# VH-VL binders against q0aze0: the designs that were tried, part 83

Target 1, 268 residues: q0aze0
Amino acid sequence: MKIILVNNRFKENTEKKAQEIAGQLSALNVEVIIDNGLDEPYAGTVDFIMVLGGDGTMLRAARRYGQRAIPVLGVNMGTVGFLSNIEINELAEYLPLILREEYSLEARMMLEVAVFQQQSLLTRVFCLNELLLRSNSPRMLSFALEISGQKLEPYRGDGLIVSTTTGSTAYSLSAGGPIADPQLDAFIVTPVASHIINKRPLVVSPEREISLHLLEEREAIIGIDGQIKMDFGAENRVLIKRAPHPLLMVNLKAKPFFTSIDRSLQRQ

## First folded at step 4 (VH-VL)

Design d20 (framework fv_inotuzumab)
Fold by ESMFold2-Fast, scan of step 4:
Structure d20 (fold): chain C 268 residues (1-268), chain A 124 residues (1-124), chain B 112 residues (1-112)
Amino acid sequence: as target 1 above (268 residues)
Amino acid sequence: EVQLVQSGAEVKKPGASVKVSCKASGYTFTDYAIHWVRQAPGQGLEWIGGINTYTGETTYRRKFQGRVTMTADTSTSTVYMELSSLRSEDTAVYYCARDEGYYDFLSGTPFDYWGQGTLVTVSS
Amino acid sequence: DVQVTQSPSSLSASVGDRVTITCRSSQSLVYSEGNTYLSWYLHKPGKAPQLLIYDVSNRFSGVPDRFSGSGSGTDFTLTISSLQPEDFATYYCLQATHFPLTFGQGTKVEIK
């Protein structure tokens, strides 16, 4: 068995803890590849991905490995998040089940984001939560949104979020979007500080194709899962589709989504 | 207009604790992390740590772990840094600064806007 | 921990001079996804630091064209093409690729 161990390099002692876990797995005849974010994603065949960290580390793992149809387990290091399944102090208890492949998998849709300059593809990335188009200056944006060939009236405001249902509790929520059951597949399109009256969040089929471009030259960025930032100008276009494969999340322990979000909202 | 406004100067005795505030305005508070940086007299800038304002997750430089606590109050758009067990070496100007880092502090423009600074003097 | 060393520690210059400051890291600052997290700051006594350059070579909004950044891997340079009176200050580089975030020791640009 070969496992990729993804760790959060900005959390103190994560390298030492990752090495400790890798040693324990090696003693059980498991080959371990450590991914701390510095190198390109591991290109070889692997059986399982263990993410040691919070939601941010899980988002990076999903972006790097989510399209490979490999089980991904989130192991939380101390901050309870929405994407982890077990705590680090529970790992020893669940490790025998992992090695025996005694767990269920939950499929989470992902976005495929393609950024163009004129006709040329600049980059293609995958993400679990959302794409954010936002202004990078005090000036509001003027931009066009097209959904499956349907051209909407121009948007004016600070930006737009195109989210998965998993991402409904991230940026989209802060911008006034709905809380969505992550078991549903849908795009959630949420305006950011729109100056056009009655621009509502949209919930659309995951089979829809969404495109965005600026109508005026402005300083703007495209943000992916809050981790990747790209400059976006009037010469650029972005195309968003359902990714070919969902992220396969390991479920070892029941983690009730609605109870978790309810507690989170009450603490605020 | 983006602004970070810090609380006023503090004078503390060794062993005491200090809590400095940083109030944000002019942007969506939870879209940016807030970090703390200090400058002791005659020294350069030193990073202390940061807080993800969306998740509440914190990261601290090793030498401050156990003595520093950062918290965020989303209702007032304010970040606090509390430093305990103060020593004379903690005498410094403390700055809060905004970072585009969101989930794990890996991305974005670090420290694009800064607070005006808070002088903390530790003496007996 | 990644060490960041600036050169020189101080320099004397006149208005109109071309000034170069070098920042060297003990390890590569390249992150596998996207940019190198190296930024430059201007700091004056009694004032907050100001961002000048981020991601090696990108000027922050409102920063004059005379400031430019370059470099890759472990070696980075801040250039001021024609020094102005308001540019006499201490300059710091910051690496944000590795934990903990580390500043260079600073370069003081003095008049004369």
Scores: ipSAE 0.171, ipTM 0.642, lowest interface PAE 5.5, mean pLDDT 87

Design d3 (framework fv_inotuzumab)
Fold by ESMFold2-Fast, scan of step 4:
Structure d3 (fold): chain C 268 residues (1-268), chain A 121 residues (1-121), chain B 112 residues (1-112)
Amino acid sequence: as target 1 above (268 residues)
Amino acid sequence: EVQLVQSGAEVKKPGASVKVSCKASGYTFTSYAIHWVRQAPGQGLEWIGGINTYTGDTTYRRKFQGRVTMTADTSTSTVYMELSSLRSEDTAVYYCARTEYLDYGDFVDYWGQGTLVTVSS
Amino acid sequence: DVQVTQSPSSLSASVGDRVTITCRSSQSLVYSEGNTYLSWYLHKPGKAPQLLIYDVSNRFSGVPDRFSGSGSGTDFTLTISSLQPEDFATYYCLQADHFPLTFGQGTKVEIK
């Protein structure tokens, strides 16, 4: 059995814990690859991915490995979040179940984001939460949104979010988007501070293709899962569609999504 | 226009705690992380730690572990750094600075004006 | 920790001079997703530091073209092609490829 341990390079305590866990797994004849984000993703075949950290570390793991159809377990290191399934102090009791493959899997849709310059593909990335288009200057953006060939009236404002249902509780929520059941497959399209007062969030089929480009030369950026930033100008366009494979998240214990989000919102 | 505005100068006794604020404006708060850097008199710049405003994750340099705490209030776009068990060698100008994302090694682009913290009897 | 050493610690120069400052890391900096996270800052007494160069060679918005950066692996340089009066300051490099983030000790550029 070969397991990738993903940890946050920016958290020293997770490096130490990753080494400790790697030692425990090696004693059980499990081969361990540690991914702290500094190197290219491990290219070999693996059986399981264990993510040590908060939601941010899980988002990075999903971007790097989510398209490989490998089980991914989030192990919380003390940061409150939605993407971890067990706590670090519970790992020892659940490890035998992990090694015997005694768990269930939950599929989570991912986005495929392709950024073009003129007619050339510049980059293609995958993400679990969202793509954010936003202004990088005091000037508002003017941009075009097209959904499966249907051209909408131009947008004017600070930007736009295209989110998965998993991402509905992330930046899309802060911008006025709906809370979505993460077991549903859909894109959520949420305007950011639209100059047009009645631009509403849209919930669209995951089979739709979404296209964005600027109508005026402005300084803008594309943000991916709050972790990757790309310059976006009038020569650029972005295509967003359902990724070929969902992220396969490991469930070792029941996690009450709706009661958890409800309690979080009541504290506002 | 991007601005980071820090709280005013503080004078503390050894053993006390200090909490410095850094209020962000002119950009989407949760799209950028905030780092804290200090400069003691006659010394160079020293990184203390950072906070990812999107995930809430924090990371601290080892020598400050256990006595520094960073928090973010998204409703006011403000980051706080609290340093406890103050010693005379903690006398320094403390800066907050903006960076793209905590998960990647990055640069810091915009800096707050600095907050002088003096630790004396 | 990855150590970052600047040389020289100080130098004296005249307006119009070409100035080169070197930054050496104790380990090769990782090329991560197309970037080497080495940046340069200018710091004057009583003011906040300001970003000059990021990702080894990219000038930050508003930074004059007399400033340039280069390097790879463990050796990096900041060059000021024609020193101006406002350039007398302390310069710092920062490596962010490895935790913890580490600054060089600084290079003070003084008037001759």
Scores: ipSAE 0.005, ipTM 0.500, lowest interface PAE 10.7, mean pLDDT 85

Design d4 (framework fv_inotuzumab)
Fold by ESMFold2-Fast, scan of step 4:
Structure d4 (fold): chain C 268 residues (1-268), chain A 121 residues (1-121), chain B 112 residues (1-112)
Amino acid sequence: as target 1 above (268 residues)
Amino acid sequence: EVQLVQSGAEVKKPGASVKVSCKASGYTFTSYAIHWVRQAPGQGLEWIGGINTWTGDTTYRRKFQGRVTMTADTSTSTVYMELSSLRSEDTAVYYCARTEYLDYGDFVDYWGQGTLVTVSS
Amino acid sequence: DVQVTQSPSSLSASVGDRVTITCRSSQSLVYSEGNTYLSWYLHKPGKAPQLLIYDVSNRFSGVPDRFSGSGSGTDFTLTISSLQPEDFATYYCLQATHFPLTFGQGTKVEIK
């Protein structure tokens, strides 16, 4: 068995623990590759991915490996979050189940984001939470939104978020979007500080294609999961659709999504 | 709008502990991490560590491990840094500074005014 | 630790001069996915440091356009195209790609 351990090198506590776990797994004849995000994703075939850390580390793992249809387990390192399933101190208890493949999988849809310059594809990326289009200056944006070829009235404001249901508790929530059951597949389209009063968040079929482009020359960026930033100008167009594969999240114990979000909202 | 306000100057004896506060306002406290940075007289800026205000998770530079503790109080939007076993070389101005997430770790945007900590016998 | 070296340690300049400060890291600062976590700060005695440039070349809100950043991999530059009186200060680069966060030693820009 070959396992990728994904950790955040910036957090020394997770780096040390990753090395310790790698040693323990090697003693059980499991080959381990450690991915701390500094290098390109491991290109070889693997059987399982363990993410050690918080939600940010899971987002990186999903972007790097989510399209490979490989089981991904979130292991919490003493932080709270929405994307982990077990705590680090429970790993020894669950490891035999992991090695025998005795777990269920929960599918989480991902976004495919394609950025074009004119008609030429510049880049294609995948993400678990959202794409954010926002102004990179004090100037408001004017931009066009098309949903499956249907042109909506122009948007004016600071930007727009296109989110998965998994991303409903991330940036979309801060911008006034709805909280969505992550078992539901949908795109959530949430305006950021819209100048137009009647621009509401939209919940649309994940089979829809969403495109965005600027109507005026402005400094703007596209953000992916809050971790990748790309310049976006009037010569650019972005196409967003359902990614070919969902992220396959390992479920070893019941995850109380609704009570978790309820507790989080009580704090703010 | 966004403000980080730190506690006042402290004078301590060697071996004592100091606890500096950093009160945040003008943004959602738990959406941003807080880092601590110091500058000793005649020296450059030195990163000490940071705290994720949502989870309470901390990361410390190895040099300070065992002597520094960072905590966050969500009810008052305040981060604390406590440094123990003080030495004369700990004399410095201590700053708190905000970043989007410690997990993302890319830059610090808004800074507190600084707190002078003097360690002298 | 990743070492970050700034050059020069100090320089003397007049108002209107073009000033260039260099920051070199001992290891590549390119994070996977194309982000490079290098930022620049201005610091004056008695005041808090201020963010000028983040992610190599992006100006922070309110920062004048005379400040620009460039570079890649291990070599980075902060340029002030026409020095103003308020720009006499110490400048620091910060790398945040590798743990721990590491500041350069600083470059003091002084009046001639």
Scores: ipSAE 0.084, ipTM 0.617, lowest interface PAE 6.4, mean pLDDT 87

Design d5 (framework fv_inotuzumab)
Fold by ESMFold2-Fast, scan of step 4:
Structure d5 (fold): chain C 268 residues (1-268), chain A 121 residues (1-121), chain B 112 residues (1-112)
Amino acid sequence: as target 1 above (268 residues)
Amino acid sequence: EVQLVQSGAEVKKPGASVKVSCKASGYTFTDYAIHWVRQAPGQGLEWIGGINTYTGDTTYRRKFQGRVTMTADTSTSTVYMELSSLRSEDTAVYYCARTEYLDYGDFVDYWGQGTLVTVSS
Amino acid sequence: DVQVTQSPSSLSASVGDRVTITCRSSQSLVYSEGNTYLSWYLHKPGKAPQLLIYDVSNRFSGVPDRFSGSGSGTDFTLTISSLQPEDFATYYCLQATHFPLTFGQGTKVEIK
């Protein structure tokens, strides 16, 4: 068995803990690859991915490995977040279940984002939470939204979010989007500070293709899971589709989504 | 292991431009953004902007827009910050610092040693 | 711009003292995923700033456990449980939830 340990070596104790876990797994004849962000993603075949850290580390792991259809376990190292399943001090208890493959998997859809300059593909990336189109200046954006070739009336405002259901509790929530059951597959399209009355969030089929482009030259950016940022101008177009593979999240411990989000909302 | 090494001190006249470098080592250059922060004498830390080393995209605080340009050279793992139309108020120690998130932010973890830029008449 | 204010601007303390510094933001720093992007830095003249605490309460690698962070929403605290000689410095908080990133004005911790 081969396991990738993904960690953020710059957060307290994650490098030391990754080495401890690697030693324990090696003693059990498990091959371990440590991905601390220094090298390119491991290109070989692996059986399991263990993410040691918070949501940010999980988002990076999803970008690097999410399309390989490999089980991914989030192990919390003391950060606040929604994407971890167990705490680090519980790992020893659950290791036998991991090695026997005695766990359930929860599929979380991902976005495939393609950015074009006219007809030329500039980049293609994947994300777990959302794509954000936003103004990079005090001026409102004017932009076009198409859903599977259907052209909506122009949008005016600070921007737009195209989110997965996993991302419904991320930036989409702050912009007024609905809380979605992450077991559902859907795009959530949430306007950011729209100046058009009753531009409401849309929940659409994940089989739809969503495209965005600016109608006026403005300073704008697109952000992907908060980790990738790109300039976006009137010559650019972005196409958003359901990614070919969902992220396969390991469920070893019941994590009640609705009570967790309810508690978080009471604290805001 | 992780290091950000900046270029040496500069003395410039008002109206000139300065270009400060920040060479990264010990990590995958394109997995982290680089921010620039300055400290003028007797003042606090001020964020200038950042660059996504993966895309080359930049974000600047509005007051520096039009005067600052950040670029990244992936082949040398080096980020540059160029500040033009220098004023006496630009006299400061300039730092580069690393972050995982450019758009939403998080924190800056490793810092360069700083570059003193003096703008004198 | 979201404004970040620290208190006090300066304080005098002795080795072994407990020191508390507060940071207040003009808007909530809660990110949509429940993370709060508030970090703390130590800065000494002639040296680069160094990260102490990130995401409100998490110690950065290698930071002594006498440093701790707490808070929520708009009000945050850095605590040093027992000052050491190397802790006499200026401390800054940074919010990274809202653009542009904004530092507090700094709190200078001086020897009594």
Scores: ipSAE 0.013, ipTM 0.415, lowest interface PAE 8.3, mean pLDDT 85

Design d6 (framework fv_inotuzumab)
Fold by ESMFold2-Fast, scan of step 4:
Structure d6 (fold): chain C 268 residues (1-268), chain A 121 residues (1-121), chain B 112 residues (1-112)
Amino acid sequence: as target 1 above (268 residues)
Amino acid sequence: EVQLVQSGAEVKKPGASVKVSCKASGYTFTSYAIHWVRQAPGQGLEWIGGINTYTGDTTYRRKFQGRVTMTADTSTSTVYMELSSLRSEDTAVYYCARTEYYDYGDFVDYWGQGTLVTVSS
Amino acid sequence: DVQVTQSPSSLSASVGDRVTITCRSSQSLVYSEGNTYLSWYLHKPGKAPQLLIYDVSNRFSGVPDRFSGSGSGTDFTLTISSLQPEDFATYYCLQATHFPLTFGQGTKVEIK
């Protein structure tokens, strides 16, 4: 069995913990690859991915490995978040179940994002939460949104978020989007500080293709899961569609999404 | 317009604690992380740590672990940095600065005006 | 910790001069997704630092085109093509690829 341990490069203690866990797994005849984000994603075949950290580390793991249809387990290292299933101090208890494949899987849809210049593909990335189009200056953007070839009236404001249901509690929520059951498959399209008061979030079929381009020359960026940034100008367009494979999240214990989000909102 | 406004200058005795605030406006508070950076007199810039404003998750430079605590209050769009067990070498101007939400280390774009903390007896 | 060394520590220049400041890291700053997390800042006494360049070569919004960044791996350069009176300041590079985030020691650009 081969396991990738994904850890956070900004949490030094997770490097030591990853090495410790790798040693324990090696003693059980499990091959371990450690991914701290500095090198290219591991190219070989693996059986399981264990993410040590908070939601940000899980987002990185999903971008790097989510399209491989391999079970991914979030192990919380003391952070609060929605994407971890067990705590680090519970790992020893659950490890035998992991090795015996005694767990259930929850499928989470992902986005496929393709950025073009004219007819040339510049980049193709996958993400679990969202694509954010935002202004890179104090000036508001003017941009076009197309949904499966249907051209909407122009948008004006600071930007737009195209989110998965998993991402409904991230940037989309902050911009006024709805909270969605992450087990549902849908795109949520949420305006950011729209200058047009009646532009509302849209919930659309995940089979739709969403296209964005600027109507005026502005300095803008495309953000992916809040971790990857790309320049976006009037010569660019982005195409967003459902990724070929969902992220397969491991459930070793029940984690009640709705009570968790309710508590989070009460803290605000 | 993006703005980070910090609390005023502080004078503390060695061994005391100081808590500096950084109030954000002009953007969605929880969409960006906040870092803290200091500059001692005649020295360069030194990174202290950062906080994810949505989750409250923090990361600190090792030399400050056990002495620094960062917190965020989403209801007031304010980040706090508390530094305890103050020493003379902690005399510095402390800055808060904004960065992209999940990747703490990309770069910092907008900065607060700075808070002078003087530690003397 | 990754060490970041700026060269020179100080320089004297006149308005209109071309100024180059170098930043060298003890380890590669290339992140696996193709980004290199090196940024440049301008700092004046009594004022907040200002972002000039991020991800090696991208100018921040509102930054004049006389400022440019270049480099790869471990060696990076900030260039000011024609120095203006408001450019007399201390410049810092920041690496953000490796924990902890590390600033260079600064380069002071003084009037000749």
Scores: ipSAE 0.191, ipTM 0.655, lowest interface PAE 5.4, mean pLDDT 87

